# Designs tried in a protein design chat: VH-VL binders against 7-cyano-7-deazaguanine synthase (queC). Part 1

Every score and structure here is a prediction.

Target 1, 227 residues: 7-cyano-7-deazaguanine synthase (queC), of Persephonella marina (c0qst3)
Amino acid sequence: MKQSSSIIILVSGGMDSAALLWLAKKEFDKVYAVSFDYGQKHRVELDFAKKLTEEAGVEEHFIAEVPHLKGIKGSALTDRSVEIPSEEYPEGPPVTTVPMRNLNFLSIAASFADIYEIENIGIGVHSVDSPYPDCRAEFVSAAEAAINASSVMVAKKKNRITVYTPFLGMTKTDVLRIGLELGVPYEKTYSCYRGTIPPCGECATCRQRIEAFRSVGLEDPWFKKER
Positions, changes and structure headers below are counted from each chain's first letter, unless a header gives other numbers; antibody chains are not in Kabat numbers.
F stands for the ipSAE by ESMFold2-Fast; E and O both for that by ESMFold2, at different seeds; each is averaged over both directions (binder to target, target to binder). V2 = 0.75 x the mean of E and O + 0.25 x the DockQ between their complexes.
[cut] marks letters that were taken out.
Atom coordinates printed by the task and the answers are left out, and those that the model quotes come from them; centres of patches stay.

## First folded at step 2 (VH-VL; from a04 with heavy chain K100R G105E)

Design a04c
Fold by ESMFold2, look of step 4:
Structure a04c (fold): chain C 227 residues (1-227), chain A 122 residues (1-122), chain B 111 residues (1-111)
Amino acid sequence: as target 1 above (227 residues)
Amino acid sequence: QVELVQSGAEVKKPGESLKISCKGSGYSFTSYWIGWVRQAPGKGLEWMGIIYPDDSDTRYSPSFQGQVTISADKSISTAYLQWSSLKASDTAMYYCARHRGYSYETDAFDIWGQGTLVTVSS
Amino acid sequence: DIALTQPASVSGSPGQSITISCTGTSSDVGAYNYVSWYQQHPGKAPKLMIYEVSNRPSGVSNRFSGSKSGNTASLTISGLQAEDEADYYCSSYTSISTHVVFGGGTKLTVL
């Protein structure tokens, strides 16, 4: 049932954030969105994020820049000299790790939440399949504590800000099933880390997405075979 | 007001170099792709290439790769189109234009410069 | 390079509706919803009329509409007016050279 409350969600244009957006529209009275331009090779995701938030009918969709991440070498997502891998993610943080990405993003989203007195911040992390340190339950708990300690709204209103992570403990396939039940328009989502049109089909996120669709008996809309 | 203002008309001889400019104002210049479009007299529009001024990421149409240089100086919100050696066939109107979103693949040109007429003749 | 096919000219009378076609391939118009339409009056820069197949920017009359079926996009102008007389260009992203291409243009004459 919908709550008489507000949420701001981090929308990347990908499958997980789309599922979160549709879930939030069901569960919350007012839904805001924020997306980030941090110099990622796949900037096209921001245009997909815009299309998703327009279809869902959010109150406002903010685009926040994080330009300091553009100059940091060593991440395949922001450093053009580092190749996006074609292989499966190894154990431990992959080359696609952007330093403290979600810490930066949650801090910025928390600033919006504080200004607009929004009680919830949504992020579509699911720890079962993620190699990134800032997608794990330990990180989420620490970030929520820091946000509440920093919030003027919380200090003034004596309430709390919740970091809403409904997909923790789930696989990519679990999240996809939820999104399909919610009616997420997956043809309007974008997951490729290389930022190509069409999606490359070979980076770890493309392969993970393709396999998730196959595991539920569907074809990925981007790679649907035509007769 | 969001504007792209181009440098004035040029009359040149074959073999000469040329650099024309496109100055953006009224928006965050480094946040948008800027493209160049050629229109020969009585002909259609031709996409030449684009640049993202913040990091100078530059992409060219195959028809123009190696024929021109696209560059930008973000400190003065200006993009450039440059020839090292003009030919008579370079006579055309040249437009700069801004993409409306964050990606040149998915977005259209929403703001256009007034055009720079380049005439190359003896 | 890859060009989108438009009719060279089209004509209509004031008040009539007309449609301008833009035919590409399965690597551009057929593959993507990144089709745009531009209007160009003589001596003027192009003006964006439609983006992403069917979206109108602010300030563009609802007499202009866009659609796509298969490899063909269409611009429809209803209630033709003298001011609609111009050249019209479509554009699309293409995966073949990973860039944007324009159609050859269509001269609209209002009779």
Scores: ipSAE 0.000, ipTM 0.544, lowest interface PAE 13.2, mean pLDDT 85
Fold by ESMFold2 at other seeds, look of step 2:
Order: sequence, then C-alpha cells, then structure tokens
Structure a04c (fold): chain C 227 residues (1-227), chain A 122 residues (1-122), chain B 111 residues (1-111)
Amino acid sequence: as target 1 above (227 residues)
Amino acid sequence: QVELVQSGAEVKKPGESLKISCKGSGYSFTSYWIGWVRQAPGKGLEWMGIIYPDDSDTRYSPSFQGQVTISADKSISTAYLQWSSLKASDTAMYYCARHRGYSYETDAFDIWGQGTLVTVSS
Amino acid sequence: DIALTQPASVSGSPGQSITISCTGTSSDVGAYNYVSWYQQHPGKAPKLMIYEVSNRPSGVSNRFSGSKSGNTASLTISGLQAEDEADYYCSSYTSISTHVVFGGGTKLTVL
C-alpha cells in the first residue's frame, strides 16, 4: 500500500535554496526542482543549481526561461547600464529588485505542480533579512490563494497546493545552521549577484553570506585562507 | 440531503476477513475524498486513510498501511474498508467521512456516516 | 500518529463560557490556519463545528467560536447549554506528514 508526498522546489543555486532542497529531500518522498533564466547578470548560478540538484538526487530539474524579464530596464540584475551596489541595501526596494520576480516564478512552478499533481511548491524566502516585497509572508499567502484559485487539481476537489516556506521568519544565520546540520555542500553554492568567479565579496548578497558563516564560527568556503 | 450510510454492525472471529461499506447520496460522489476513521471503545478518533473515488487515488496513515484496504466503486457511489485477517485489536467503531473540498490534507470532514461497529472476539 | 494535546475534561454550568485548548507545534497549529473542531455526542458520529481556525459551517450556533495564538488553538462555547455536553476533538494540518492529525479529545460536562 502506497503513500506519497511530493514537492517542487525553486532552486537558484544559492545557500537558502540549497538548504531548502536538502530539507525537502528529508521531508518529502519525491522532490522536483525548477530554476529560472531571466537574463540575470549572475547566470552562473544556474550551473551551481544543476550541480546541487544532481547531488541531492531530484526526480527532475527544469530550467524555465522568463524572456519578458530579460534585459528589463532599471534593475541592477537585468539592466547592464545599472551597477550592482557595493553597499548595504538602502531603505525601501533596492535597485536589484526585478519586478514581481517570485510571482512569475511561483506561477510557472504552479503549472508544473498542477499538471503533475504535486501538492507542494517550496521557496526559500526568509523575510527577516530580505528587503524584497516578494519575500514576505503577505506575498506568500496571496500567491498561494491565487494558485489554488487557478488550479485544476483544486477545482476537482482532489487536493490543494501549499506553498512551503519553512524559513519564513528566520535569519540567514538560522537557515545556514539548518543546512549545516543537513550536510549541505556549501562549496557548491553561489550567491554573488555580479556573477563573477570568484564571487565579488562586495555586493549585499555576498556580504550577508560571509556574515552568516562568521556568525557560526566558520569561513565562507569561497573566501577561506589557503597555504 | 447529503449523507453517508454505512453497513451494519459486524461480529467476527480473529483471522476472518471483512469488508464494510459506505454509500454516499445527495451529492457528486466522485468529486470528494472519502476518509475512514477508527474509534476504539472509550478512545479517540484515529485517521486511517482516504480515497478519491474518481481515480481511486488512495492514501493511508502510516499506522494502517498494509493493515487494511480502502477501495471504492463509483458506479454505485460506495467506498469500502476491508481486512484480510481480523485481529481482536480491530474491535472498534469505524466511520466514513467526506472532506469538504480543496484538499484532504487541509480540509475538514463535513459529512460523517453513522458508524459501523466491528467486534472481533474469539 | 502525532496527536494534538487537549485537556482530558472540562466542565461548566449552564450560561457560562468555557474554552477547550488544542496545543500543537510550529509544524502544525503554529504554522498553518487549518485547524478544525468536532463535537461528538455519546453513540453518535462526530459533527464539524469549526474549520480553518474560526469558521462555522452552516447550521452551527454562533455560541461556538474558534481562535488561535501561537501553537495553541481554542474552541470557546458561550452561553453553555445542557446539549453541549459531548466529546470535542481538534484536528490540524501538519507539514511533517500528509495525513490528518486528531487531538486526544476533551469531555465536556455540563453541571
């Protein structure tokens, strides 16, 4: 007699999505992954996402294009004329904001969830450290409602789609501790918004990652001293 | 009137097989999950498992997986709970119940059958 | 199975208000708003009284209300009546499994 639970994880190649992926492998019978190419300057993250999903052993890893976001003007992540900041995020939405990024991503992931009757969509948001509107509890609740209102599986009254956000309300340090306990290979993760190899160490995302490792008494694998 | 009507009480011996039924009426039977809930004498409610009658998608509580079989015949709007070999510990009241919609994981049971008392004694 | 924690019994006099608690964890009651309450009279099937923490199905008296704070959900019965004497069960969605979880039940006695 069979019992199953399944999830599709949004995997960016960063440390938060890696922790989510390893947690999901522990908690769900079948784990799928989807990653997005929206013309971001740091496209190298997709290579890291692939390596992570291969090591975790997911059922399938999809890479979906989001062409309407490619080259969108005014975002540091997609507009080549806008520089990635070296400083901490300012008050309000930073220049690295891509309009409605997670809404686009969740709706595409929901299409996969609906056709395969996958009950869960996982996203590694944690609102304490994030300046982005689409990383907050209010957004997640609204997106889940819209997904369920659109779902054929729900219209059949067969099951509901839950947006799984286990890190909501946590700091980046909290998420790192979870990933370390789960055995996440952080040397195979990538966070830099500039897309450089090695990571720049200067952008807000690199700084947050470095501080998270320091807070648990470790050095970031990318920035360890070597002899 | 939406209702679930269960088969009558059963008295059995250990090792015997049994199949009890739950017939739905007054609604679209195939559009709702039907679950089974056990209540041992003087004890609480235990979720056993569930079936979606349209395609027979069936899920079990870990405690009951391999112990019972849940099935449905949508042509007669009936769900079933079956034992291949009863034990004395199977003595309990058994309820079928309908989920109100959206998801069996999150949605409550809104319609319950009257219960089937199963007594297993040597 | 993981069960939600309820007091074994509560009692009250006609006209009083009583509250029955249902304590879970951050993986169920604390994380999600999918808590329901069932009333069961002796020899009868359970009846749904509250779903999604605080919603009443059609036909359920407004004397029954539900709420949640932290990891604890509560069923409150105001204007207690003799007919409210029954067993009460909570249920909640849990993220650690795909099956339904019931509390252990609370016997309400109306004095």
Scores: ipSAE 0.005, ipTM 0.488, lowest interface PAE 13.4, mean pLDDT 84

## First folded at step 3 (VH-VL; from a04c with heavy chain Y104W, light chain N33K)

Design q02
Fold by ESMFold2, look of step 6:
Structure q02 (fold): chain C 227 residues (1-227), chain A 122 residues (1-122), chain B 111 residues (1-111)
Amino acid sequence: as target 1 above (227 residues)
Amino acid sequence: QVELVQSGAEVKKPGESLKISCKGSGYSFTSYWIGWVRQAPGKGLEWMGIIYPDDSDTRYSPSFQGQVTISADKSISTAYLQWSSLKASDTAMYYCARHRGYSWETDAFDIWGQGTLVTVSS
Amino acid sequence: DIALTQPASVSGSPGQSITISCTGTSSDVGAYKYVSWYQQHPGKAPKLMIYEVSNRPSGVSNRFSGSKSGNTASLTISGLQAEDEADYYCSSYTSISTHVVFGGGTKLTVL
């Protein structure tokens, strides 16, 4: 069922944003995408994001640079002196946490939504107990409130802005099942935080992806046996 | 035709209570803020406060906080302005007016009631 | 303490253009994000002439225009006509307290 409305989707090239993109193409009349370059070690994900948005057929795919996040010390994703973990994280937020990442991203996406009068901003956050503070329901609610308070479109009484989070409360496996039903080309998605080709298979996000495929009786397309 | 119709003129004595009304028609009453504006004889317009009838979200000017009560009954598309104890200084014309839009952030009154003259004298 | 200051009166002859100013007395730059203008004839309710700085509602003559520079908004009436003789009020939100303020009003006399 298509709505008579528009959405801008945050697309990282990973499994969850791909599932969100395919779901949005089914649910919304016009689908835009935005991806972010913040100096992450795995910048190759942007190449996969472009391939996904081309295949899905979005109205436009914006690439936004976030230079103030480049080289922030203490994050394994942006600080070359911090190694990408191969095993379980220490207590507290993981070293892969980029400070305020999704807050920065949502605010930039909201600027595009205001300019193009797009009523919905989609983000593929899930999991009840995410280790990343900016992937939780409490964060999403606060960000939506701030966006509506700041929006010119809302101030002109034209519409409200909704942060669309269809995967909240779902497991990685739940999201994968939805994406499989929607026909997401998972061989064209990329999850590795180390940015290697082929994916390393060892970082937390690679392991989570492999486990999700195994839980539904499938093998990850990146790690299939050769026939 | 969009219209706001106010209750008739009132002549009261100091200390009496009063509740005046503003009925909206021709539009979705619960989709717009309704404000109250005072105009003392020979003076300018003063914003008193505003209400969103759907959920009764009410905001008051600091000058009128605690001096009046603004309320609404969405089942009959009517907003109210109420005094518990009138003073001679309450003698004024009182307008209700609709804000354009679906949110509390407005700076425009696009439809005005005809006004209710309230006279308070001994 | 936020107020909008208007001149008490202005006058002009038929066919002239005149401008009515509306200046904030607060250092809060955001106090004038959305400025509106109202016309009030004697004994009648106010009528919205301009909203959101420069937008005209349906049925308002294009002789009325609005603009803003810094903390001063302006209503310009071109081609003055006798029917334009009225009181004019500006209005804005305050970013400090999120409530509405009216200017003191300007009496326009068409000579």
Scores: ipSAE 0.000, ipTM 0.406, lowest interface PAE 17.7, mean pLDDT 82
Fold by ESMFold2 at other seeds, look of step 4:
Structure q02 (fold): chain C 227 residues (1-227), chain A 122 residues (1-122), chain B 111 residues (1-111)
Amino acid sequence: as target 1 above (227 residues)
Amino acid sequence: QVELVQSGAEVKKPGESLKISCKGSGYSFTSYWIGWVRQAPGKGLEWMGIIYPDDSDTRYSPSFQGQVTISADKSISTAYLQWSSLKASDTAMYYCARHRGYSWETDAFDIWGQGTLVTVSS
Amino acid sequence: DIALTQPASVSGSPGQSITISCTGTSSDVGAYKYVSWYQQHPGKAPKLMIYEVSNRPSGVSNRFSGSKSGNTASLTISGLQAEDEADYYCSSYTSISTHVVFGGGTKLTVL
């Protein structure tokens, strides 16, 4: 009889999802991963996600396409007519907002959890005050309730499903410190929203990453002088 | 109506084997987990393990793994708790209890058997 | 793999309200999310009083209520009556819903 715990991790190839993946490998017996292709300009992140999951040694890594998100207009992440800004807009939701992105992602991950009888779904959110509504604790709690209400595995009394958010309430720097202790290969992670190689160094996510490394007395592996 | 009926009290000597039973009636036996709970004299409740009778999925508390065997025969709506070699420290009251898991009705041990007193002494 | 700590005893007079605490010590994923409470009179099997933190099964008096704040769940009994004198146990799940633990129990004395 099976007496183990399992998790499916939403892996983007970025720093936060990498730290989550390494933490999950420490805390769970079986680790699955899912990554999403929703037409983002930075699709190269999927290549980095695959490299990370191969190094971590996950049970399986799924790539899920989300075509209805590919078709939306007005997001800098999916609409090539909208330029990715060098900074966030201060007067409202960022132009990088993809409507209900994490709701779509969690529901798809929940389908895999139901099929494989996985007890946990991991997502690397770490800010209560995120400008993205679908990165906040209120959203996570509501999504977990909906998942449990609709799960066949739960309806059959086998297990409950928990949405695992270990970084909620932490800063980017806190998450980086955790990942460094866990041995995350940050040179194999990718954050740039523009999708360039090397990363552009000027979009909001690149600057946040650079600042996080500096705050712990390190240089971002992508921007070291020896390269 | 809905009941869990356990086998009668047992007086045993150390080293003897024992299998006690818990029969469910008045409900769909295979649709619920059955748990076993120990209560030593004057002590609290200790969860020993749980079984899903439909497929015999069985899970043990780390404290009881390898010390007892939990099983079920769904054809007669009965769960079992078994020792291969009793010790004096096995003297306790043993309860079976029904657990639905996550559901709209209840998600806890909602129906309890009357208990089986096991005394191991010589 | 969680531990639940309850006070060994609590007392109150008829008509008063009392609260029994149940505090978790584990940082397991999903720990303390679903808490249940059981009443046990001497010589009798336990009876479910509260499930999923605050829900009452059919036939349980509305004098019994449950709540949770952080890693601490609470059972409150209002309008205390002599028949409430019993042992009370909390129970919770670990990272899966079928890995269960009980608290050490609380003896309620009605003065």
Scores: ipSAE 0.000, ipTM 0.503, lowest interface PAE 13.1, mean pLDDT 83

## First folded at step 4 (VH-VL)

Design k2 (from q04 with light chain A31T)
Fold by ESMFold2 at other seeds, look of step 5:
Structure k2 (fold): chain C 227 residues (1-227), chain A 122 residues (1-122), chain B 111 residues (1-111)
Amino acid sequence: as target 1 above (227 residues)
Amino acid sequence: QVELVQSGAEVKKPGESLKISCKGSGYSFTSYWIGWVRQAPGKGLEWMGIIYPDDSDTRYSPSFQGQVTISADKSISTAYLQWSSLKASDTAMYYCARHRGYSYETDAFDIWGQGTLVTVSS
Amino acid sequence: DIALTQPASVSGSPGQSITISCTGTSSDVGTYWYVSWYQQHPGKAPKLMIYEVSKRPSGVSNRFSGSKSGNTASLTISGLQAEDEADYYCSSYTSISTHVVFGGGTKLTVL
């Protein structure tokens, strides 16, 4: 018999959040999901997030709007005047960096966790391949501390909220292997930052995804060659 | 109730300009793509293009690129279809319609306006 | 551009099942999940009957069902009724031209 437990998962529709969602369905009794509309060019990811949460069978899937991020210039993900690069990620934060993205998202997810008395918040960050500061262990520790210091549920119940980051020390290939073993339907995931259908195949996330599949001896379902 | 209400029928001469409207109500107008669909007399449906009213991101069918202008005024929850110079071949019923999803590529038209009949004749 | 192919007309008697086909290519119907079907009565706006190949919107009768096989999607109407007499259109996204296309339409006559 397993002790009752619940988690709210940040779901983007991409490979990493899909793997996290399938893992969470195996590890927790109740799985909630939250996705964010922050004005991203690739809004289609939200349609894929919905498809994934429907297939996984979550308790509820919240869509939270973050309109202030839409008005901030300088990110290739939200500013149409800034081109999404076709090159590999450079050293340091890329032009696709949305300011404080995961900090905003975790604080919103923590509000849901506090109200619904959910003791776990899941995010599919991995630090080995990511250039983003908000995907690193230092950030996760600081965010968890802030959440626990702010939570009325934690203060009242004298327990803890855990930020669940099972992929933190992994590569994208490692996460893909886990997802394949869990049965993640990767044809229903979406990674392209340009928001095109089919995916562009040229942006850094598309190239990283394609290489991850290649490194495990597979073709990306979006780019399979059929003769 | 969610609805799209279009402007009334138009009778025009070739060469005249025209702007027809589509007003949304009962939902968050800026959160959905609005498309325009043409139906010539006795013919089928043709996708003309779409707009996301929040940021005016606009996409056109290749057949209609440069032939019409799609626009929106989010302050009054209204989308527009506009011709600078009408032709007799523009005689048709024009529908506006809302997409269900966050992208027009991955979903369908769930709410339709009543249509605007445009007649272009001498 | 490549249009989706539907039969010009189909007919059936009340109580029968009828199927309307929608044939596209591997770049539209054959690849994606967003095939939709619309019903249009004379003088009226189209109404969404099926989305994502096989899903029904709230309020659409379970007599309407959708499926696909390869590059062909199908709309099936079971227990045919007089009010089902209408034009039916399929629709899909096409990657070739990166836009939405409709089928040519099928006139359903209930005998």
Scores: ipSAE 0.033, ipTM 0.668, lowest interface PAE 7.9, mean pLDDT 85
Fold by ESMFold2, look of step 5:
Structure k2 (fold): chain C 227 residues (1-227), chain A 122 residues (1-122), chain B 111 residues (1-111)
Amino acid sequence: as target 1 above (227 residues)
Amino acid sequence: QVELVQSGAEVKKPGESLKISCKGSGYSFTSYWIGWVRQAPGKGLEWMGIIYPDDSDTRYSPSFQGQVTISADKSISTAYLQWSSLKASDTAMYYCARHRGYSYETDAFDIWGQGTLVTVSS
Amino acid sequence: DIALTQPASVSGSPGQSITISCTGTSSDVGTYWYVSWYQQHPGKAPKLMIYEVSKRPSGVSNRFSGSKSGNTASLTISGLQAEDEADYYCSSYTSISTHVVFGGGTKLTVL
């Protein structure tokens, strides 16, 4: 094991990436972050991501653009003609699927990892609750293999790159419990796919977040009475 | 140098159409929201609406919805404010402004154009 | 419908500190920490002085500071100087109308 270890965390501003960020601050010596602007309707999440990385005290927070995803039709997250559902996700990939989103993101994060010689890339996927194909264990394994096959650092035998996925096999409630214990400021996280302020409270992601807080005996900070 | 340069002053009659422009330079024009702000003579600032030039996502103040059209031509880094039929009450200074955040609700206008004075009189 | 209320005018002598208030008619200002302040000299475009309640953009003097308490945001100018004489506007997003709102403006007179 390395005496000094570093990680780059994919930070979206949401609950899962916030929990991962706080966990990484405990587990690694140097923590970097990367966030992505891919034309999502909920771009406000990037402002929340910036607040989280500043509070956590990361070494550097990169913002990467993914412009080709901005023009893709058929996803509710990027295509204004497709409504964001109020109902639960149907069987199969939801309409909010952005094609190969995490593959694009991991490849870009890997380029930072390769250049800065960062040994770990962290992503907050938890397959039990995820309807998205690019949030599953088989995807992570394949992406890690492709990253290492592509890496200049690995080719020069300097180190290997690990895709760090500590939440695989967990529910959203499990991840929330970890984040609460770590002191994640959940009032500074944002989950709404509609990108509204305040959050809509009715999209699938908002409902999953609300239910996760209820299952641990808490109210979502966005909907708590004033203190 | 980051700047927004607006088209020149306009003198118009009621019922005429008008399109004024705002050209951005010195930055990635398609990566920032551009808003339009009205200031009637001797009055305060009024937010009219905003556009994200990359995909033309456009939002309007309820007071201006249906009254004006906001558009952009990203190939020439230019945003527009357009009236189909001017009224005397449209007499005002019109500013374009760049929004520094990824969303217009979570940050502020950091760069402002010099303004375009529109005078509508008989 | 939704308004940000500012005093119409405020005055102070050189060297004093003055405060301009900005109060929401709803909890919009108190709900989120995204209040901004703009300075406008006569005949000129507005200039951003404060964003995110209390942050200063590069090139803005540290004599300008911002704060928020409940539904009221405040702009404080310390060490008042003649060139601070201008109109000042607060701004915030309102979720009820899904748009940005400016306050009515405050004329600062340096005596």
Scores: ipSAE 0.000, ipTM 0.558, lowest interface PAE 12.9, mean pLDDT 83

